# VHH binders against o29008: the designs that were tried, part 46

Target 1, 271 residues: o29008
Amino acid sequence: MDREEIKVAVLRMEGTNCEDETVKAFRSLGVEAEAVHIKQFYSDMIRFEEQRSVFDYQCLVFPGGFSAGDYIRAGAIFSARVKSVLRKDIEEFIKMGYPILGICNGFQVLVELGALPGFDEDKPLAEKPEMALAMNDSSRFECRPTLLKKESEKCIFVKNLKKDVVMFPVAHAEGKVVFPSGKEDEYLERLTSNDQIVFRYVDEKGDYAGYPWNPNGSFYNIAGICNATHTVFGLMPHPERAFFGYQVGRREGYGDGYCIFRSVVDYLEKL
Below, E stands for the ipSAE of ESMFold2; O stands for the ipSAE of OpenDDE; V2 stands for 0.75 times the mean of E and O plus 0.25 times the DockQ between their complexes.

## First folded at step 24 (VHH; framework vhh_3k1k_2)

Design w3 (at its last look DockQ between E and O 0.01; V2 from the best seeds 0.00; counts 0 for: pae O 15.0 > 2, placed apart)
Fold by ESMFold2, look of step 24:
Structure w3 (fold): chain B 271 residues (1-271), chain A 121 residues (1-121)
Amino acid sequence: as target 1 above (271 residues)
Amino acid sequence: QVQLVESGGALVQPGGSLRLSCAASGFTFSYYTMRWYRQAPGKEREWVAGISGESGRTKYEDSVKGRFTISRDDARNTVYLQMNSLKPEDTAVYYCAKRKWEPSGEYTDYWGQGTQVTVSS
């Protein structure tokens, strides 16, 4: 599709439509992007000109820190609302091949919705969550740079990524990827066989390592995964906080997060 | 108890064909990538072909591509290797394998007993 036809919704519950880093990142790439309150999709109390359809957009983003009530349970509350009012629309959106990105709290939303690990293309939303993001092993809020090795060739969000290892910051208390007890080998097999592990935490040598390089203790050092169609992507690190060079201590240019957003635009232009 | 049983190895003339089978039990076969390896006398065991679970994607070592075909029958928990245009350098013991992943990224392979393929005139 033409770039002028691409629209991105960054979903929110309460708060302003003021520009945030995710909206700014997409707008800097020349696509329409806006923060959209979830009520704009379903409430008849919203003025007609402010009403929206999920299908007005070609990409949905569940951002980190996206709710006005940014308490550690905020992601669960947002997830419950999304499931209540948008589940069918999101299911169809995924089936149409449109990308969805979940960052930090947004990854938690995708897990709770049953969209990740997303093994089944025909039923992209599981009836019950099939994994969890648990409390960090440190029992602390972890706020630090992380180094991430790219593990997927098929995930549309990493197609523009030329480096093998990138740096995105983390900021979370509940980021530990866990799978059902006794099914870890099976899950690893299924995820690796279908190229669904997108990023894994590494040390400065590019080797998989424990704390502090794996800041939350995630199983298999998993930092981000995508679903079976490679179009729904969740990660704990914040690529939107590494998009512009100034966010990562550079005077000019871009950070490693640029390629995540560029990849979405490239994908949609070919769709 | 994971068990893998290869069969179908034989003595074959150059240019001939042979079909190997590997019957599997003790795990949810349809979820797992199945792999064939071979080991010639005095050589290290080398990967030959693989077929993923669920999606059925195949990959081949370059020297066998176009001559060998890996396939699977999930209803019978069996993986096959159809070998065509056989050459003397294909002579080896052929093994099927199933991996067990460790959280560290290391793995332990389950192997069958192997089946001997000999290509000679």
Scores: ipSAE 0.357, ipTM 0.725, lowest interface PAE 3.4, mean pLDDT 88
Fold by OpenDDE, look of step 24:
Structure w3 (fold): chain B 271 residues (1-271), chain A 121 residues (1-121)
Amino acid sequence: as target 1 above (271 residues)
Amino acid sequence: QVQLVESGGALVQPGGSLRLSCAASGFTFSYYTMRWYRQAPGKEREWVAGISGESGRTKYEDSVKGRFTISRDDARNTVYLQMNSLKPEDTAVYYCAKRKWEPSGEYTDYWGQGTQVTVSS
């Protein structure tokens, strides 16, 4: 695709207000991006020019920071609504190979939708969630920079990422990756065998460590994973808040988050 | 499966009032716009009113404005049509509808069986 033809939807609903950074990130790369309210996909009472289809876009983003407040299962309501009205479209969207990104609360949404860990390529959305993002072990809202080690070579979102360790900030109360009880080893094996672990929390030495380097207590220090087709990606840290240099204390250039968004655009150009 | 069941139709005198109900099932009711249509004998089915699932915004055809009121109870998955100042011209089978949008921009409407409203002296 021509870059100018690429259009990205950053999905929002009532109470969401943190989609601007993501939109700006994509726009800076020369692609079209807009914040789209979920109602624009299903409401027949809105003006025609405001109506949207999932297939009007080549990338969907479930952004972080849905609400001004961090409440329990913030993505659950959003997920339920999306699933109710857009399930089939999203499934087809994934099957078409179009990328979906979930950041923080967006990762929660993808989990609740059954899109992650997404082991079944033929059924992109599981009937029920197969993993969870639980309350942080600290039982506190964690807000700070984190260091992430790139783990996946197949995930399309990190194809242009050359750095081994990147810095993305976290801001969440429920970011602990947990798998079904008794199935942790199975899930880990499946994820690793199919190269679905994308980021893991590390310390300053690049080593896997516990709190505070693992801010939420995630299983296997997992910070982000992708589905089996490596086109749906969820992570708890915020790459959109580390996109521009000025966001990470640099005078110019880009932060480590740049490569996430650039990778998406490059993928779509080749799609 | 989407199901819509209309009720409340009756014979009434001109100037009378009637309240129609439509019970919905098979979808998340509160998310969707609901519509009322009517079909008079020998005429095409026509849109009468609509109510948004999100904002509750209402719309009416010109001929019923000021006389009809569409409302909804999301807790009961029901949409209503309060009809006041009924006229013989309002005689029709009334249908409630849910619209399904397709990716192409086309849509399909789900209908109930309809309920007969007759306005006659």
Scores: ipSAE 0.000, ipTM 0.229, lowest interface PAE 15.0, mean pLDDT 91
ESMFold2 (binder alone), look of step 24: mean pLDDT 82; pTM 0.818

Design w4 (at its last look DockQ between E and O 0.60; V2 from the best seeds 0.00; counts 0 for: pae E 3.1 > 2)
Fold by ESMFold2, look of step 24:
Structure w4 (fold): chain B 271 residues (1-271), chain A 121 residues (1-121)
Amino acid sequence: as target 1 above (271 residues)
Amino acid sequence: QVQLVESGGALVQPGGSLRLSCAASGFTFSYYTMRWYRQAPGKEREWVAGISGEKGRTKYEDSVKGRFTISRDDARNTVYLQMNSLKPEDTAVYYCAKRKWEPSGEYTDYWGQGTQVTVSS
């Protein structure tokens, strides 16, 4: 499709705060993007001109970012709302081949919807969650830069990524990727054989390492994964906070997060 | 426990064909990539072919491409290696393998007992 036909919805709810950065990132790439309150998709109490259909968009983003004081409660409410009112629409959206990005809390939303790990192309949303994002091993809110090794060539979100290792910041209390007990080997096999592990935490030498390089204790150092069609992507680090150079201490240009958003636009232009 | 049992190895003339089988148990077979390796006398084991779980994608070592075909029957928990146009250099013990991923980022393999393939003369 033509770039001017691309529209991105960045979902928001009371208390979300990272949607502006994501909207700005997409707009700087020349696509239409807007923050959309989830009520605009389903409430008949919203004025007609503010009503929206999920299907008017070609990319959905579930942003993260809440104040540390309200992180757990606000995130749980957000996840529950998306699960209860948008699940059916999201299932159809995935089947149409349109990309979905979940950042931090948004990754948690995709897990709760059963969209990730997303092993089954024909049933893109599992009936119940198949993984979890648990409390960090440190029992602390982790707020730090992280180094991420690109592990996938098929994930549409990393096609434009030219570096092997990128830097995105994290800010979370519950970011530890865990799989069902006794199924870890099976999950790694399935994820690896279908190129669904997208980013893993590494140290400055590019080696997989523990805390603080793996800031939450995620199994297999997983920082982000995609589903079986490689079009639904969830990660704990924030690429939208590393899009512009000024966000990462540069005077000009772009940060490593640029290529994540550029990759979505490139994918949609070919779709 | 994981169990892999290879069969079908035999003495064959150059240019001949064999079909190897590997019966698997102790894991959800359909989810796992199954791999064939071989070990010739005095040499290290080398990878020959693999077939992924679920989507059935195949890959082959260069010297066997076009001659060997890996396949799987998930209903029977069995992986096969059809070996055509056999050459004396294909003489080896052939092993079926299932990968075990370690949390550290390393992996080990479960191996069968192997089946001997000898190309003639």
Scores: ipSAE 0.444, ipTM 0.791, lowest interface PAE 3.1, mean pLDDT 89
Fold by OpenDDE, look of step 24:
Structure w4 (fold): chain B 271 residues (1-271), chain A 121 residues (1-121)
Amino acid sequence: as target 1 above (271 residues)
Amino acid sequence: QVQLVESGGALVQPGGSLRLSCAASGFTFSYYTMRWYRQAPGKEREWVAGISGEKGRTKYEDSVKGRFTISRDDARNTVYLQMNSLKPEDTAVYYCAKRKWEPSGEYTDYWGQGTQVTVSS
């Protein structure tokens, strides 16, 4: 489809206020993007002109930065509301091949929705969460730049990413990727087999390392994963905070996060 | 319990073909990457080929590219190695492997007993 026809919804709810950077990122790429309150999708109290449908858009983003409250609680509440009113629509949205991005708290939301790890292509949302983002091993809020190695060749969000290692900042207390106890082997094999591991934390040499390079203690240094169709992507680091050059200490140009958003746009243009 | 049973090894002439099979049990076969290794006399065991679960992505060592084909039948819990244009250098005991990942990020491979492939005129 034509770039000017592409519309992106950055989803928000009460208490969220960090969607602006993501909206700005997409708009800078020449696509339409807006912050959309979840109520606009289902509430009859919303004026007609403010009403929205999931299918008005070609990309959904669950943003991060629920800094005003409990991250886990915020994610859980958000996911519960989404699930209650938009489950079928989101499932269809995914089946249609439209991309969904979850950043930080948004990754948490995707997990709670059952969208990730998303092994079943025919059932994009599991009945129950199948993984978790747990409290960091450090038991503290981690706020720092991280280095991520690109792992996936199939994920549509990294198709334009040519760099092997990128820098995205993290800001979270609950970013530790954990799988069901006793199923770490199975999950890792499935994720790897399906090319669903998108980013892993690395050190300055590009090697897999523990804390602080792995800031949260994620299993296998996983920083982000996508579903089996490679169109739903969740990551703990913030590519939207590394989109513009000035965000990463450059006067001009773009940061490493640019490629994430550009990849989405390019994918949609070809869809 | 993980079990791997290789079969199909034989004596063949150079330029000949052979198909190896590995029957697997004790785990959800379709989820796991399966690998073939070989060990020639006096040499270390070396990786030959791999095929991922579900998507069936394949990889080969350089020396067998174009000659060997790894495939799998998930319904039969079997992985195959079709070997064409065999060379004396391919003489080895061939092993099927299933990898087990640990929470630490380390892994251990399960092996079968192997099957002998001999290429000789």
Scores: ipSAE 0.666, ipTM 0.871, lowest interface PAE 0.7, mean pLDDT 94
ESMFold2 (binder alone), look of step 24: mean pLDDT 82; pTM 0.817

Design w5 (at its last look DockQ between E and O 0.01; V2 from the best seeds 0.00; counts 0 for: pae O 11.9 > 2, placed apart)
Fold by OpenDDE, look of step 24:
Structure w5 (fold): chain B 271 residues (1-271), chain A 121 residues (1-121)
Amino acid sequence: as target 1 above (271 residues)
Amino acid sequence: QVQLVESGGALVQPGGSLRLSCAASGFTFSWYTMRWYRQAPGKEREWVAGISGEGGRTKYEDSVKGRFTISRDDARNTVYLQMNSLKPEDTAVYYCAKRKWEPSGEYTDYWGQGTQVTVSS
């Protein structure tokens, strides 16, 4: 696919205002990207030129920061709405091999949609959520840089990531990855066997450590995972806030988040 | 499964009024735009009115503006068409519709069985 033909939708709803950084990131890579309100997908009462279809795009992004308050309810509401109006479309979208990215609250949305951990390739969206992002063990909003170790070689979002450890900032109150009680080992085995763990929190030495290096207390220090087809990816840290060098204290160039977005574009070019 | 069931059609005199109902099931009603269409004998089916899910914005074809009112009750999964000042030209089978997007980027509509409205002296 020609890069100029690639179009990315950053999904939003009422109260969302953090999609701009993601849009800018993609646009900087030479692809078309826009923030799209969810109502544009199901309402034909808006102007024709404002109407959208999931299939108008080659990548969907559920961004972080749905609300200034970062509470689960916003994500849950968003997820419920998306599920109600776009479930089948999203399933088909995933089956077609098109990538979906969920950042922070977007990761929450993907979980609520049943897209993650997404063990079943034939059923991209589970009927019910199969994991959760719970309140941080600290019971506080965590806002700081984090170090993430790349774990997956198959996830399309990290194909161009050569660096072993990257820095993405976190900003959330509910980012703790939890699996169903009593099934943690099963889930870990499945995720590991299928190379679905994408990022894990690490300390400055690159070692797996607890708080504060694991800011939310996630199981197995998981910061991000992908589905079985490795085309749906959710993470709690914000790569879009580490895309440009100036975002990470560099005078020029790019931050570690660049490779996430570039990987998507490269994947789509080959798709 | 999406189901739409229209009702309320009748024979009325010119200048009369009629209220049509469409009961919907099989989808989250409140999220979707609902539309009314009509098909007169020997004519193609034509759009009459639409009401959005969010905000309940309405649109009408020119020939029914000022006379017809589309509304919805999300709690009852029902869309209505209040028809006033009916004219013989309004005689048609009336259908309610829900749109479905296809992977191609095109769309198809779900229809009910329709309800007959006849305006005659």
Scores: ipSAE 0.000, ipTM 0.250, lowest interface PAE 11.9, mean pLDDT 90
Fold by ESMFold2, look of step 24:
Structure w5 (fold): chain B 271 residues (1-271), chain A 121 residues (1-121)
Amino acid sequence: as target 1 above (271 residues)
Amino acid sequence: QVQLVESGGALVQPGGSLRLSCAASGFTFSWYTMRWYRQAPGKEREWVAGISGEGGRTKYEDSVKGRFTISRDDARNTVYLQMNSLKPEDTAVYYCAKRKWEPSGEYTDYWGQGTQVTVSS
C-alpha cells in the first residue's frame, strides 16, 4: 500500500505514558498515527467523530511505560480491559497479517492476550497465557540502557536493522521472561526453530551475560519475541525512546530504534 | 527418558536407494526439530539434514541436496531420511538427533545407536 494510506493506532488507557513518543516516531516517517483510547473502538456512546474501528488501521501499538516505582500489575489492568473489549477484533487483525507491536507494558498485554509466544498460526490468541513477564530478579525497577543482539531474520520489525547489536533503554519492574515450569527447553526449541526470538540482552562484547546486562533475569536473556507469523512483536526495551538521535545522545539523525518503526512502514508498503 | 532408534541401514550398490527411520519416544515429538547426522570411519559426525517441528521446514547439507529427503510422521513419532542416488562417499553410520538447549546458549544432543549405510564401489 501507499505510505499515505498507512494508519497506525497507538492504544492508550489510564496509566500509559509512551504513546506520544510512539506516535511521533511513526509520524516522522510520513504515516498517519494517533493515540486512541480503547473506548473509541467499542462505544457508540462517544461522539461519532471520535469513534474508531480497529480495522481502520494497518498497525496497532500497545505502548508501555509507567512512572518509575508504580508498576505493579499495571500491565495486567491494561490487558484485562483489552481482553474484555478488543480480543475478537485483535484476533482478526492478526489473521489479516497486520503488524502489532507491544512495548514494555504492551508486551505484557500481548502475553496476557495469548498473542505471544503465538505458536499457532491458525489460533493466534491462546485461550490462556502461555508465558509471563515476572518481577525482576533484583526486585527493583530497572531503568538503564540495554544492549540487544538481533536474533531473528524473519521478524518484520527488524528487517531493516543494519547493526548486530543495538541499544534501547529499559524502564520496568516486571520484565523477566518466564515460561511454564518444566517446559523451558520445549519452548526454546519451538521459538528458535521458527525464528521467533527477536532480541536477546548482551554485554558490551556481545556475550549473553547476567545482571546488569540481563537487567531482569529473563530466561535465555530474551528481550523480545514475535509470533509464528513474525508480525506480532513484543519487547521490554523501548525503541521509541531511541528513535531520534537526541534521545540517545548528541548525534543528529536517528537512534537505533528508528529501524524498528521503519521496518513496519516498509512491510506495510509491500503489503 | 529420551530414546531414538534408527533403522533401515543396509549395503547398497551405487545409484541405489534406502529409507532410514528413527523412532522417537520420551518427549513431545511434534515440537522438536529432528536432525540426521552421519559419521564415516575416522571422521567427525557431520550434519546431513534437519526438519523443524510444527511447520516441517527442511534443510540439507549441500552434498546431499536433491538426493536426500527428510520427512516426519508426528502421529508415529518417526523421522525418515529417503536417500536416493547413493554414492560411495555416503557410506557412514547414520544417526538421528534431538537437541536440548541450555540456558547458556550451549547445547547437547540426544543420539540413537545409529544405522550403518554402506555403498559399495
Scores: ipSAE 0.013, ipTM 0.475, lowest interface PAE 8.1, mean pLDDT 86
ESMFold2 (binder alone), look of step 24: mean pLDDT 82; pTM 0.815

Design w6 (at its last look DockQ between E and O 0.04; V2 from the best seeds 0.00; counts 0 for: pae O 11.0 > 2, placed apart)
Fold by OpenDDE, look of step 24:
Structure w6 (fold): chain B 271 residues (1-271), chain A 121 residues (1-121)
Amino acid sequence: as target 1 above (271 residues)
Amino acid sequence: QVQLVESGGALVQPGGSLRLSCAASGFTFSYYTMRWYRQAPGKEREWVAGISGEGGRTKYEDSVKGRFTISRDDARNTVYLQMNSLKPEDTAVYYCAKRKWEPEGTYTDYWGQGTQVTVSS
């Protein structure tokens, strides 16, 4: 489709406060993007002109930075609401091949929705969550730059990413990727076999390392994963905060986050 | 790389017993269901038994129920098929299998070389 036809929805609810950066990122790429409150999709109290449909858009983003708190409860509440009113639409949206991005709290939302790890293409949303983002091993809010190694060649969000290691900042208290107890190796094998691991935390040498390079203690240093169709992507670090050069201490140009958003746009242009 | 190596096949008389073993490598054995298949001459390969990774639940083909027992030793990455009350109809090459599921719902089975079981008087 034409770039001018592309519309992106950055979903928000009460307490969301990081949608502006994401909207700005997409708009800078020449596509239409807007922050959309979840109530605009289902509420009878919304004026007709404010009503929205999931299918009005070609990309959905669940942003990070809930003002109500950066904890799993916020994500759970958001996901519960989304699931209750938009489950079928989101499933269809995914089946249509439209991309969904979850950043930080948004990653939590995608997990709670059952969209990630998303092993089943026929059932994009699992009935129950199949993984979790738990409290950081440090039991602290981690806020720092992180280095991520690109792992996936199939994920549409990293198709234009040529750098092996990128820098995205993290800001979270619950970003530890955990899989069901006793199934860690199974999940790892499935993720790796399906090329669903997108980013892993690394140190300055590009090696996999523990804390602080792995700020949350995620299993296998996983920072982000995508579903089986590689069109739903969740990550704990914030690419939207590393989109413009000035955000990462550069005078001009773009940060490493640029490639994430550009990849989405390029994918949609070909869709 | 997934590898499966079957062993224990032999010539036995009707009513005899035999225990097959399958040594597995190249994957986390304990997490996966293991299966036994058999293929008689001129016939298609057929499922015989399965044992799950989680909980060790077992399932059998009707023709072998009560006679065959599938078990596993996760510490040794080995699945077993105890075959009792063997019949000439049980003559076949027996294969161990590990299934790889694809996101699309399709699957590919990994097989060993098989082990020959012959039941004859």
Scores: ipSAE 0.000, ipTM 0.256, lowest interface PAE 11.0, mean pLDDT 91
Fold by ESMFold2, look of step 24:
Structure w6 (fold): chain B 271 residues (1-271), chain A 121 residues (1-121)
Amino acid sequence: as target 1 above (271 residues)
Amino acid sequence: QVQLVESGGALVQPGGSLRLSCAASGFTFSYYTMRWYRQAPGKEREWVAGISGEGGRTKYEDSVKGRFTISRDDARNTVYLQMNSLKPEDTAVYYCAKRKWEPEGTYTDYWGQGTQVTVSS
């Protein structure tokens, strides 16, 4: 499709101004992007011109950085609401091949929906969660840069990424990827066999290492994964906070997060 | 307990064909990549071919491309290696393998006992 036809919804239950990092990133690439309150998708009690369909958009983002929600765990509340009112729409959206991005809290939402690890193309939302994002091993909120090795060639969100290692910041208390006990071997095999592990935490030499390089203790150093169709992507680090160079200590240009967003636009232009 | 039993090894003339089988048990076979390795006298084991679970994607070592075909029958928990245009250089004990992932992010392989393939000159 033409870039001018691309429209991205960044989903919210809490208000955020126009300077949202994710909205800004997409807009700087020349696509329409807006924050959409979840009720705009399901409430017929609001003005008709404010009503929206999930299918008005070609990309959905479940953002990170819930403000009041971190205190009352807005991620969990948001997940429950999305399951209640949008589950069927999201399932169809995935089946249509449109990308979904979950960042930090948004990754948690995708896990709760059963969208990730997303082994089954025909049933893209599992009936119950098949993995979890648990409390960090440190029992602390981790706020730091992380180095991430690209592990997937098929994930549409990294198609234009030419570097092996990128830097995105993390900011979370519950980011530890865990799989069901006794199923870790099976999960790793299925994920690696279908190119679904997208990023893993590494040290400065590109080696897999523990804390602080793996800031939360995630199994297999997993920082981000995608589903079986490679179009639904969840990660704990914040690429939207590494999009512009000034966000990562550079005076000009772009950070490594640019290619994540660029890849989505490129994918949609070919779709 | 994981078990892998290779069979089908034989003595064959150069240019001949042979089909190896590996019967597997003790794991959900359809989820796992199955791999063939071989070990010639005085050499280390080397990878020959692999076939992924779920989707059946194949890969081959360069010297066997076009001559060997790996396949699987998930209903019978069996992986196969069809070897055509055999050369004396293909003489080796052939093993099938199943990966075991460790929590630390490393892995080891389970191996069968192997089956002898001999290509006479």
Scores: ipSAE 0.393, ipTM 0.755, lowest interface PAE 3.3, mean pLDDT 88
ESMFold2 (binder alone), look of step 24: mean pLDDT 84; pTM 0.844

